# Designs tried in a protein design chat: VHH binders against q9p7j3. Part 111

Target 1, 174 residues: q9p7j3
Amino acid sequence: MILPLFPETQVHVFVYENVSNCAAIHEQLISQNPIYDYAFLDAATILYKKQVYSAIIRALEDRRDEQMKTKTIHSEVILSLSPKTEISSAFRQFSMTKKSKNIVVVKIDSKLTEEEEFERLDKLVEGNRVEFSDEELQKLIDFKVLKKNYKLDPSTLENPLASILSSIALRGYS
Short names: E, the ipSAE of ESMFold2; O, the ipSAE of OpenDDE; V2, 0.75 times the mean of E and O plus 0.25 times the DockQ between their complexes.

## First folded at step 8 (VHH; framework vhh_6qgx_2)

Design u4 (at its last look DockQ between E and O 0.72; V2 from the best seeds 0.00; counts 0 for: pae E 4.3 > 2)
Fold by ESMFold2, look of step 8:
Structure u4 (fold): chain B 174 residues (1-174), chain A 124 residues (1-124)
Amino acid sequence: as target 1 above (174 residues)
Amino acid sequence: QVQLVESGGGLVQAGGSLRLSCAASGRTFKSYAMAWFRRAPGKEREFVAAISWRGGSTFYTDSVKGRFTISRDHAKNTVSLQMNSLRPEDTAVYYCAAEPGYALFDTASEYDYWGQGTRVTVSA
């Protein structure tokens, strides 16, 4: 897919449930295996498609403006989900861990169609692909984690989307 | 939370210019992306232009690129659409819209807040 703000950049987002090999994937990420050049997110932290797209746009904006804080665009997506500026905090809160069960996977600068990229990714992830949709994400979210990550209070819990999207946009500016 | 009021519409001859303004108020206006849409008679609202919450990123529908400029003034809490080289096919009601954070898409369903519109008529 192409987001209008960055018309030259193709991105793909995949969701997997019941992933059995997160520990193995995690080891490959630590070893910097280039086959695993994706952003791997814990789906328990993701409620909306717009949450992921906003983090992607923030990362691309920071790359364009030479303001990236992390080494790769995919690690920058992980940072961009966070309302805080600390890299280690963002990774602890949003990144897939060895114990994750469901994941959201982002590819930026893809040269492949969505189904071609899926074919590659499916060889790496032992789990079941589900649609990247608000409906599927809502089945996988942990609301207690979401509330903590974005400091949601009772006034924002009825419709948390606006608060979350503002947090992503405002990090470092307010 | 955000209230939007458009102004600056009117009747103008082809080749002329108009500047539309959208005044915004609300709890988190500085963190909202802003867009202009338009609706010609008998048609759905169509995307015209969008600007990021800080004003550094913009995009336009192809038919207005190079003729229209979206801008924002955080001190005045306004978004403007400078429309130059107007054509009769630009005749429409123009709506200001807002969504939190970034302007992700060019579809009306993605925007949470809308003004009532301002009419622009471009005569041949």
Scores: ipSAE 0.528, ipTM 0.798, lowest interface PAE 2.0, mean pLDDT 89
Fold by OpenDDE, look of step 9:
Structure u4 (fold): chain B 174 residues (1-174), chain A 124 residues (1-124)
Amino acid sequence: as target 1 above (174 residues)
Amino acid sequence: QVQLVESGGGLVQAGGSLRLSCAASGRTFKSYAMAWFRRAPGKEREFVAAISWRGGSTFYTDSVKGRFTISRDHAKNTVSLQMNSLRPEDTAVYYCAAEPGYALFDTASEYDYWGQGTRVTVSA
């Protein structure tokens, strides 16, 4: 897909459930295998499409403005999901772990169609692809983790989306 | 909740210019993406322009590219739409819209807050 703010940048987002090889993928990420040049997110931490898109847009703006805090656009996406400025915290909060079961995968600067990218990614991920939608994400979310990550309280639980997006946007700009 | 109030609409001749302004209430203006929509007579509401919360990213509908410019002033909690080279087909009620966060889209349903609108009429 093409984001209106970045018409020259192609972005793809995929959701997998019941992934059996997260530990193997994690090892490849640690080794910085270029074949795994994606942002691998724990689906338990993602509730909305807009949450993902907001992080992507922030990362792209940071790159455009030469203000990235991390080394890669994909790591910047992970950081951008976090209300915290610490990179290590962001990764602990949102990145796929060896114990993850469901994941959201983001590709920035893709040269492939969505279908072609899927075929490529499908060789790396052993799981079931589901639709990237709020409905499907809601089935995979861990609300305890979500509340912890964004410090949601009873006052913000009425509109968690607004709170999450504000947290993403205002990180480092308070 | 955020309240939005548009101003600057009016009658203008084709080829003329007009500047619309939208004033936002609240303390969290900087955390909102802002957009302009319009509804022409007999037509559905359509996207015109949007700007990110930082103000450094914008996008426009094709028909206004090169003619309209969206900008924002964080100090004043305002978003503006500079409309140049106006055409009769630009005649519409123009609405200001706000969305929390960074996720900017050209779909009306993505925006949570709306103004009452300001009428722009471009005569031939």
Scores: ipSAE 0.665, ipTM 0.845, lowest interface PAE 1.0, mean pLDDT 93
ESMFold2 (binder alone), look of step 8: mean pLDDT 82; pTM 0.853
OpenDDE, look of step 8: ipSAE 0.628; ipTM 0.832
ESMFold2, look of step 9: ipSAE 0.294; ipTM 0.653
ESMFold2 (binder alone), look of step 9: mean pLDDT 82; pTM 0.850

Design u5 (at its last look DockQ between E and O 0.67; V2 from the best seeds 0.00; counts 0 for: pae E 2.8 > 2)
Fold by OpenDDE, look of step 8:
Structure u5 (fold): chain B 174 residues (1-174), chain A 124 residues (1-124)
Amino acid sequence: as target 1 above (174 residues)
Amino acid sequence: QVQLVESGGGLVQAGGSLRLSCAASGRTFSSYGMAWFRRAPGKEREFVAAISWRGGSTFYTDSVKGRFTISRDHAKNTVSLQMNSLRPEDTAVYYCAAEPGYALFDTASEYDYWGQGTRVTVSA
């Protein structure tokens, strides 16, 4: 897909449920295997498509402006999801872990079609692909984790999206 | 809940300039992407321009590129549309729209909040 704000950059987002090999994927990420050049997110931390898109766009803006805080665009996406400035905190909050069961996978700067990228990624992830939609994300979310990550309270839970996006937007500016 | 109020519309001659402004209510203006749409007589509403919540990224419909500039002022909770080299085909009611988040699109269905509109008439 193409984001209008960044028409020259192709982005793909995939959602997998019931993934059996997250531990194996995690080991490859630790070893910095270039075949695994994606942002692997724990789906338990993602509630909205716009949450993911916002993180992507922020990362792309940071790259454009030469203000990335992390080493790679995909790690910057993970950081961009967090209301905290600490990279380690962002990864603990949002990155796929060895114990994850459901994941969101982001690819930036893809030279492949969505289908081609899926075929490539499908060789790496042992799980069931589901639609990238708010409906499907809502089935995978852990609200306890979400509340913790964004410090949501009863008042902000009335409009979680606005609160989440505000937290993302204000990171580094508060 | 966000309220949007447009201003700055009016009658102008072809080749002239006009600056539209949109005032947004609420404290979360910085977390919204903003856009301008327009609806010409007898036509459907169409996308004009959008600006990211940080204000550093913009995109435009082709017909207004080089002539229109969208900007925002976070301190004043406003978004503006500077329209230069206006043409009769720019005649329309212009609407301000807000989208929660960074991900701005050129489709109206992605925007949750709308202003009442301000009329722009460009005479030949």
Scores: ipSAE 0.701, ipTM 0.860, lowest interface PAE 0.9, mean pLDDT 94
Fold by ESMFold2, look of step 8:
Structure u5 (fold): chain B 174 residues (1-174), chain A 124 residues (1-124)
Amino acid sequence: as target 1 above (174 residues)
Amino acid sequence: QVQLVESGGGLVQAGGSLRLSCAASGRTFSSYGMAWFRRAPGKEREFVAAISWRGGSTFYTDSVKGRFTISRDHAKNTVSLQMNSLRPEDTAVYYCAAEPGYALFDTASEYDYWGQGTRVTVSA
């Protein structure tokens, strides 16, 4: 898929539920294995497609403007989900962990079709692929985690989208 | 939460120029992506241009690239559309739209807030 703001950058997003090998994936990420060059997110932190797309756009803007804080565009997506500027807390809050059960996986600068990228990724992830949609994400979210990560109060938990998207866009500017 | 009011429409001859303005209310304007859409007589609404909340990222429908420029003024809480080299097919009601964060897409269903529109007529 291509986001209109960055028309030359191909992006793919995949969602897996009931993933049994997050610990093994985590080991490969620590080892910096280039086959695992994706952003692996904990699906418990993601409620909306727009949440992921906004983080991707923020990461791409920061790369374009030479303002990235992390080593790769994929790690920058993880940071970009956070309303805070502190890198370690962003990773702790949004990244897949050894204990994650459901994940969202982002590939930026893909040279492959969605089908080709899926075939590669499916060899790495032991779980059930589901559609990247608000309907499926809603089944996987942990609202307690969402509330904590974005400091949502009861009124914003009824309609949190605007608050979340603004937090991603404004990080570092307020 | 956000209110949008367009102005600057009118009648202009082909080859001419016109500048549309959209006034937005509230502090949230600085955290919204903004777009222009248009509806020609007898047609569906179509995307024209969008600008990010910071004003550095823009995108346009192909038919207006190089002729139209979207811009924003945070001090005045306005977004503008400078339309140059106008053609009769640019005749439409132009609508300002907004969504929180970034202007991610060029489809009307993605935008939460809409103005009432301003009419532009380009005569042959």
Scores: ipSAE 0.413, ipTM 0.745, lowest interface PAE 2.8, mean pLDDT 88
ESMFold2 (binder alone), look of step 8: mean pLDDT 82; pTM 0.849

Design u6 (at its last look DockQ between E and O 0.79; V2 from the best seeds 0.00; counts 0 for: pae E 3.4 > 2)
Fold by OpenDDE, look of step 8:
Structure u6 (fold): chain B 174 residues (1-174), chain A 124 residues (1-124)
Amino acid sequence: as target 1 above (174 residues)
Amino acid sequence: QVQLVESGGGLVQAGGSLRLSCAASGRTFSSYAMAWFRRAPGKEREFVATISWRGGSTFYTDSVKGRFTISRDHAKNTVSLQMNSLRPEDTAVYYCAAEPGYALFDTASEYDYWGQGTRVTVSA
C-alpha cells in the first residue's frame, strides 16, 4: 500500500496467528539475517491499524529528516510505537519475542506487490495469515500489556485510540 | 475535547488569494494532525489538505496542488490554508478537522473533531 504522506514508499503489513516458529525467527533477527528485513511486532501489543500506521509514518519522517534513533527503518518503526525514548524499552514492549504466538509484520520500501511479499514472508513464518484489521487485532490483543505499555487508566480507556496515538506522537516532546 | 474555530473566509475574485485560519482549543494541539475539508453547494464534503503532527509532511487533493498551502503554528495552536489563484470551483464552506496523532488518511471519517466552517466565495 501507499501512504498519502509518503507516496514514493510502498508499505506492507501482515498479521499472523498461531505462529509456531517465533523463537527461530527471533534468532535470525538477533543474527541480523538480511532475509528477515522486517519489523516483527508482538500482536498482543497492537490494538489498531492506525497504531501501526502512525508508527510507520513517524519512522518515515524520522528517516526523511535524518533523525532516526535506531539503525534501520524497521527498528525505527518499533521505537515509534513506544511512548518511551529508550530503544531497549521499546523493543521489550512491542517487538516479537521467542514466546510470541501472534505477530504483526511490517515491510518498508518494498519493491514487491503485496502478494509477492506475502509469498516471500510465508516461507519465513509458520502460522496462519489473518486480515490486517481492527477486528482481527482486537482478538489478539492483551489488554494488560496494552495498558502497561501506554499507561492507560480508566479515563483514557474510554478512547484508547486517541490516547495511544497521542502517546506515539508526543514521545520525546513531552 | 478539542474545539476548532475557522476564520478568514469571504468573497474574492477569480485569481485572487485568501488565507484561512483554524484555532484549536486546549493544550494538546501539538499531538494532533490537522486537515482542511470543503463542501461546495450541492456537493458532498471533500478532502482538501492535511498536515502531519510535526508539520513536515503534507498532502493535497489534486485540484489544489500548486495553489494551496497548508501550514501550522504550534505556538499559536493554529493551522492555516493559504489559497492562491482561486477559481470559482473553489467556492465552498471550508472546515478544519483534527485527528489525534499523525495524519493517516484523506477521508473525513478518520477525523474526530470539526469546526463549524468558514464560507469562501470566488466570483468569476
Scores: ipSAE 0.659, ipTM 0.842, lowest interface PAE 0.9, mean pLDDT 93
Fold by ESMFold2, look of step 8:
Structure u6 (fold): chain B 174 residues (1-174), chain A 124 residues (1-124)
Amino acid sequence: as target 1 above (174 residues)
Amino acid sequence: QVQLVESGGGLVQAGGSLRLSCAASGRTFSSYAMAWFRRAPGKEREFVATISWRGGSTFYTDSVKGRFTISRDHAKNTVSLQMNSLRPEDTAVYYCAAEPGYALFDTASEYDYWGQGTRVTVSA
């Protein structure tokens, strides 16, 4: 997929449920194994496709403007999901952990079609792929985690999506 | 809640220029991406241009690239579309649209807020 604002950058997003090997993947990410050069997100933190795409655009914008705070574009996506500027907090809140069961996986700067990238990723992830859709994400979300991560207050907000997207866009500028 | 009002439409001769403006209201305008779409008679809305919330990133449909310029002014709470070298095929009702966060897509269904439209007619 190509996002209009970055027409030369191919992006793919995959969702897996019932992943049995998150601990193994996590060890590979800690060791910075280049075969695992993806952003691995805990699906319990993602309710909307637009959350992920907004974080991708923020990361790409920061890369273009030489404002990245992390070492890779994929780690920058993880930071970009957070309303806070602290890197370690963003990773604790949004990254896949050894305890994760469902994940969202992002590849930026892909040279492959979606099917080709899936074939590569499927060798790494022991789980079942589902569609990247708001319908499927809603089945995997933990609403308590979502509300905590974005400080949502249902008594004062009628549009949680807008609040979440604003948090991603405004990080560091409010 | 965002309210959008377009202005600046009218009749112009081919080769001429026109500047559209969209006045936005709401506390969160600074965190919204803005876009222009247009609808020719009998057709669906089609994407024209988008600008990121800070104004640093833009994207244009191929048929207007090089001729149209989208810009935004946070102090005036407006977004503008400068339309140069106009052609009869640019004739349409032009709509301002807004989406929280970033302008992710060039599809009308992805935008939550819309103005009423302003008509642009380009005569041969």
Scores: ipSAE 0.357, ipTM 0.701, lowest interface PAE 3.4, mean pLDDT 87
ESMFold2 (binder alone), look of step 8: mean pLDDT 82; pTM 0.854

Design u7 (at its last look DockQ between E and O 0.71; V2 from the best seeds 0.00; counts 0 for: pae E 4.6 > 2)
Fold by ESMFold2, look of step 8:
Structure u7 (fold): chain B 174 residues (1-174), chain A 124 residues (1-124)
Amino acid sequence: as target 1 above (174 residues)
Amino acid sequence: QVQLVESGGGLVQAGGSLRLSCAASGRTFSSYAMAWFRRAPGKEREFVAAISWRGGSTWYTDSVKGRFTISRDHAKNTVSLQMNSLRPEDTAVYYCAAEPGYALFDTASEYDYWGQGTRVTVSA
C-alpha cells in the first residue's frame, strides 16, 4: 500500500483475530528480535482504518522532519496513536500485550508485496487473518478502552472519528 | 463540525492568474487537513491539491504542479489556492474539502466536509 504523501514508502497493515500466542510475540518484542520488526497494536484500541493511517503518516512526517521521539518507525507509529507525548503511556495504551486477543500489525518500509509480507508474518502470528476494514475493526474494538484513550464524551461517541483523528494530529500542540 | 466557504472564482483569460480562498470554521477547524477538488463541465470531481493541518506537507495532481500553490493561514483560518498560468482545461467549479488530521487521500469519497464551490472560467 502506498500513501499519496509518501509515494516511495511501502506500507502493509494486517489484522488478526483470536491470536493465541501474543505472550510469545511480546517476549520477542522485549528481546528486540529483528524478525519481529513490526508495530504490534492491540485491536481493542483501533476503530478505524483512518486511525491507523493517520498514525502512520504522523510517524513518517516526523521521520522526514527529523522529529521522531522513538528509535524505530514502528515504535513511532505506536506513539503517534496517542494524544499524549509520553512514550511509556502510548505503549501502555496501544501496544499489543501478553493478554491481547486481537491485533493490528503494521509494516513500514517493506520491500515485499502484501502477500509476501503476509506469508512472513503468518509464520509469527497464531491467529486468523481478517480484512483490514472498518467493518472488521468495529467487531474487535473495546469502546470502553477507546473512550478512555481519547477522552471521548457521550456527545462524540456516536461518531468519534473526527475527535480521534484530531487527537493524533494535535499531539504535542497543547 | 467544520463549515467551509469558498470565494475568489471568476472569469480569467488563459495565461492569467486567480487566487481562491476557503474560509473554515468549527470546533476543531485548526486540526483539519484541507484539499481542493474541481469538477469540470460534464465530468466528475477530481483532486487538485491538499495541505496538512500543520501546513508543511502539500500534495498536487500532476496537471497543476508548478502552476498552482496551496497554502494555509491558521490565524485567518483560511486555505488558499494560487492558480497561475491558467489554461482553458482548468475551467471548473472548485471545491474546498476537509478531513480530520492529515491529508490522507486524493479521492473525493474520503472527504467528509465540503464547501458549495466557486466557479472558475478560463477563456481562450
Scores: ipSAE 0.240, ipTM 0.624, lowest interface PAE 4.6, mean pLDDT 86
Fold by OpenDDE, look of step 8:
Structure u7 (fold): chain B 174 residues (1-174), chain A 124 residues (1-124)
Amino acid sequence: as target 1 above (174 residues)
Amino acid sequence: QVQLVESGGGLVQAGGSLRLSCAASGRTFSSYAMAWFRRAPGKEREFVAAISWRGGSTWYTDSVKGRFTISRDHAKNTVSLQMNSLRPEDTAVYYCAAEPGYALFDTASEYDYWGQGTRVTVSA
């Protein structure tokens, strides 16, 4: 996939449910295995495609402007999901954990087609691929976690997308 | 919900300039990407320009590159389109559109909020 604002950057997003080896993946990430050069997100924290896209675009803008706060573009995506400026908080809030069951995987700067990237990633993730859509994400979301991460209240829950995107956009500017 | 109101349209001669403005309602203006679309007589609505929420990223359709500039004012909750070196083929009704979040698209279906439009006529 190509984002209009970043035509030279190829991005792929995949969603997996019923992943059995999140603990193993997590260990590889801790070890900084370059084969696992992705952003691994807990799907329980993601409700909308635009939530993910917004984080990606923000990360890319930060990189373009030489204002990244983290070491890698993928870690910057994780940070960009958070309304908090603290990197550790962002990772605790949104990154895949060893206890995760459903995940969203983001690849930036891919040199492969979506299908080729999927084949590569399929060797790393033991789970079922599902469509990257709001419908599928809605099935995987934990609303308790979502409410906590973005401090949603009854008034903002009427339009959670707007509130979430506002939180993402305004991070560091409020 | 966001309400958008365009202004600044009118009649102008070829080679002339015009500045369109779009006023957005609400307090969440900064969380929206903004865009301009246009519909010429007998044609479908087409993308013209878009700007990210921070205003640091812009993109344009090829036919207007170098002539049109999109900008936004967060304090005033407005987005503007400066149109220079206007051509007869730029004649259209221009629409302001808002997209929640950072994800900018050139397809109209991705924009949730639309203005009523302002007419721009460029004479030869």
Scores: ipSAE 0.418, ipTM 0.739, lowest interface PAE 1.8, mean pLDDT 92
ESMFold2 (binder alone), look of step 8: mean pLDDT 82; pTM 0.846

Design u8 (at its last look DockQ between E and O 0.66; V2 from the best seeds 0.00; counts 0 for: pae E 8.0 > 2)
Fold by ESMFold2, look of step 8:
Formats: structure tokens, sequence, C-alpha cells
Structure u8 (fold): chain B 174 residues (1-174), chain A 124 residues (1-124)
């Protein structure tokens, strides 16, 4: 997948449901194993494709502008999902944990096709791949978590996209 | 809700220049990616140029690259399109568009807010 603003940057996004080995993956992430160089997100926090793409684009813009706050582009995606500037809070709220059941996995700067990247990732994740789509994401979201993470007004929860994207766009400005 | 008003259109000879402006009012202008689209007589609306919410990223359709420059002024809540070396093929109604978010799109369906348009006619 090529984003118009970053035509030289290949991005892939995968969604897995019913993942049985999140604890093992989490250990590898803590160990900084380079085979696990992805952003692993808890799908309970992701409602829209645009939510993920907006975080990716913000992370890439911050890298281009030398404004990254974290060590890697993948960790910057996790931070970019957050309305808050505190790195540890962003990871607590959005990153996959040992207890996660469904995940969204982002690869930036891929040198592989989507299916080649999937082949590698499928060896790491014990779960069922589903389509990266708003329809599938809506099945996996936890609306209580979403409301808490973005401080959504109950009256606006029926169409929260604008509020979520504004939070991603304006972190550090409001 | 954002309101967009275009200005600066008119009749110009081929090879000439025009500068279009789009004034924005309403909610947080700085959170919006901004774009120009155009509709030639008898044609569908097509993408011309876009600029990110911070103004650091721009994107142009191939036929205008090097001739058109999009820019934004956050203090004045405006976006501008400087059009140089105009050709008869540039004749169209030009529309300013805005969408909230970080994605910089080249498809009209992704933009939530639209101006009324300003007419540009380039004569031979």
Amino acid sequence: as target 1 above (174 residues)
Amino acid sequence: QVQLVESGGGLVQAGGSLRLSCAASGRTFSSYAMAWFRRAPGKEREFVAAISWRGGSTFYTDSVKGRFTISRDHAKNTVSLQMNSLRPEDTAVYYCAAEIGYALFDTASEYDYWGQGTRVTVSA
C-alpha cells in the first residue's frame, strides 16, 4: 500500500482475531527481537481504518520533520494514536498486551508485498487473519475502551470519527 | 462546520497566471487538510492539489506539477493556489475542499466541506 504523501514508503496493515499467543509476542517485543519489528495494537482500541492511517501518517510526518518522540517508526505509530503526549500512557492504552485477544499489526517501510509480509507475520501470530476493514474492526472494538481512550461524549458516540481524528491530529496543540 | 469561499477566478490568456484564494471560517481550520479540485465543462470533478494541515506536505496531479503551487496561511485561515503557465485545458470551475484528519486524499468523496467554486477561463 502506497500513501500519496509518502510514495516511497510501503505500508501494510493486518488484523488478527482470536490470537492465542499474545503473551509470547509481548515477550519478544520487550526483548527487542528484530523479527517482531511491527506495531502491535490492541484491536479493542481501533474502530476505523482512518484511525490507523491517520496515526501512520502523523508518525511519518513527524519522522520527516524530525519531531519523533520514540525510538522507532512503529512505536511512533502507537504514540500517534493517543490524544495525550505521555509515551507510557499511549502504550498502556493502545499497544497489544499479554491479555489481548485481537490485534492490528502495522508494518512501515516494508520491502515486501502484502502477501509476502503476511507469510512472515503468520509464522509469528497464532490467530485468524481477517480483512482490514471498518466492518471487521467494528466487530472487534470495545466501545467502553474507545470512549475512555478518547474521552468521547456519550451523545457523539454514534459517529465518533471526527473526534478521534481531531485528537490524533491535535495532540500537543490542544 | 467549516464554510469555504473561493475567489480569484477570471478570464486569462494562455501562458498567463492567476492566484486563487479560499477563505475558511468555522471550526479549527488548522486540523483540516485542504485541497483544490476542478470541474471542466462537461466533465467530472477532478483533483488538482492538496496541502496537509500543518502545511508541510503538498501533493499535485501530474498535469499541474511545476506550474501550480498550493500554500496555506494559518493566521488568515486561507489556502491559495498560484497557477502559472496556464493552458486552455486548465479551464474549469475550481473548488476548495477540506477534510478533518491526517490522510491527504486525491478523491473527492473523502472531503467533507466544499466551497461554491470560482470560474477560471483560459483563452487561446
Scores: ipSAE 0.012, ipTM 0.450, lowest interface PAE 8.0, mean pLDDT 85
Fold by OpenDDE, look of step 8:
Structure u8 (fold): chain B 174 residues (1-174), chain A 124 residues (1-124)
Amino acid sequence: as target 1 above (174 residues)
Amino acid sequence: QVQLVESGGGLVQAGGSLRLSCAASGRTFSSYAMAWFRRAPGKEREFVAAISWRGGSTFYTDSVKGRFTISRDHAKNTVSLQMNSLRPEDTAVYYCAAEIGYALFDTASEYDYWGQGTRVTVSA
């Protein structure tokens, strides 16, 4: 996928359900294995495609402007999902854990086609790939976690997307 | 829901300038990417320019690059299109559009809200 704002940067997003080896993946991430150079998100925290894309674009803008707060573009994506400025909080809120079952995987600066990238990632993730769509994401979401992460209340739940994106947009500015 | 109201259209001579403005209702202006589209007589609606929710990123259709500038004012909940060096082929009804999110698209179907449009006529 090519984003209009960043035509020279290829991005791929994959969704996996019923992942059996999240603990193993997590260990590789802790050890900073370069083969696992992705952003691994807990799908329980993601409700919309635009939520993910917004985080990606924000991370890319931060990189462009030399304003990244984290060490890697993928970690910056994780941070960009959070309404909080603390990196540790962002990771606790949105990153895949050893207990995760469903995940969203983001690749930035891919040199491969989507299919080629999938083949590579499929060797790392033991689960079922599903479509990256709002419909599929809605099946995987934990609303309790979502409400907690973005401090949603009954009024904001009427339009959760707007509230979520506002929270993301205002991070560091309010 | 967000209401969008365009203004600033009119008649101008070739080589002239015009500034369009779009006022957005609501309190969540910062959560929307904004864009301008246009529809010329006998043609389909086409993308003109877009600006990210924070205003730090913009992109344009090729035919207007270097001539048009999109900007936004968060305090006023407005988006503007400065059009310089206007050409007869720029004649169209110009529409303001809003997309929920930070991701920008040049496809009309990705935008959630539309204004009524403002007419721009450039004479030779």
Scores: ipSAE 0.327, ipTM 0.669, lowest interface PAE 2.6, mean pLDDT 92
ESMFold2 (binder alone), look of step 8: mean pLDDT 82; pTM 0.848

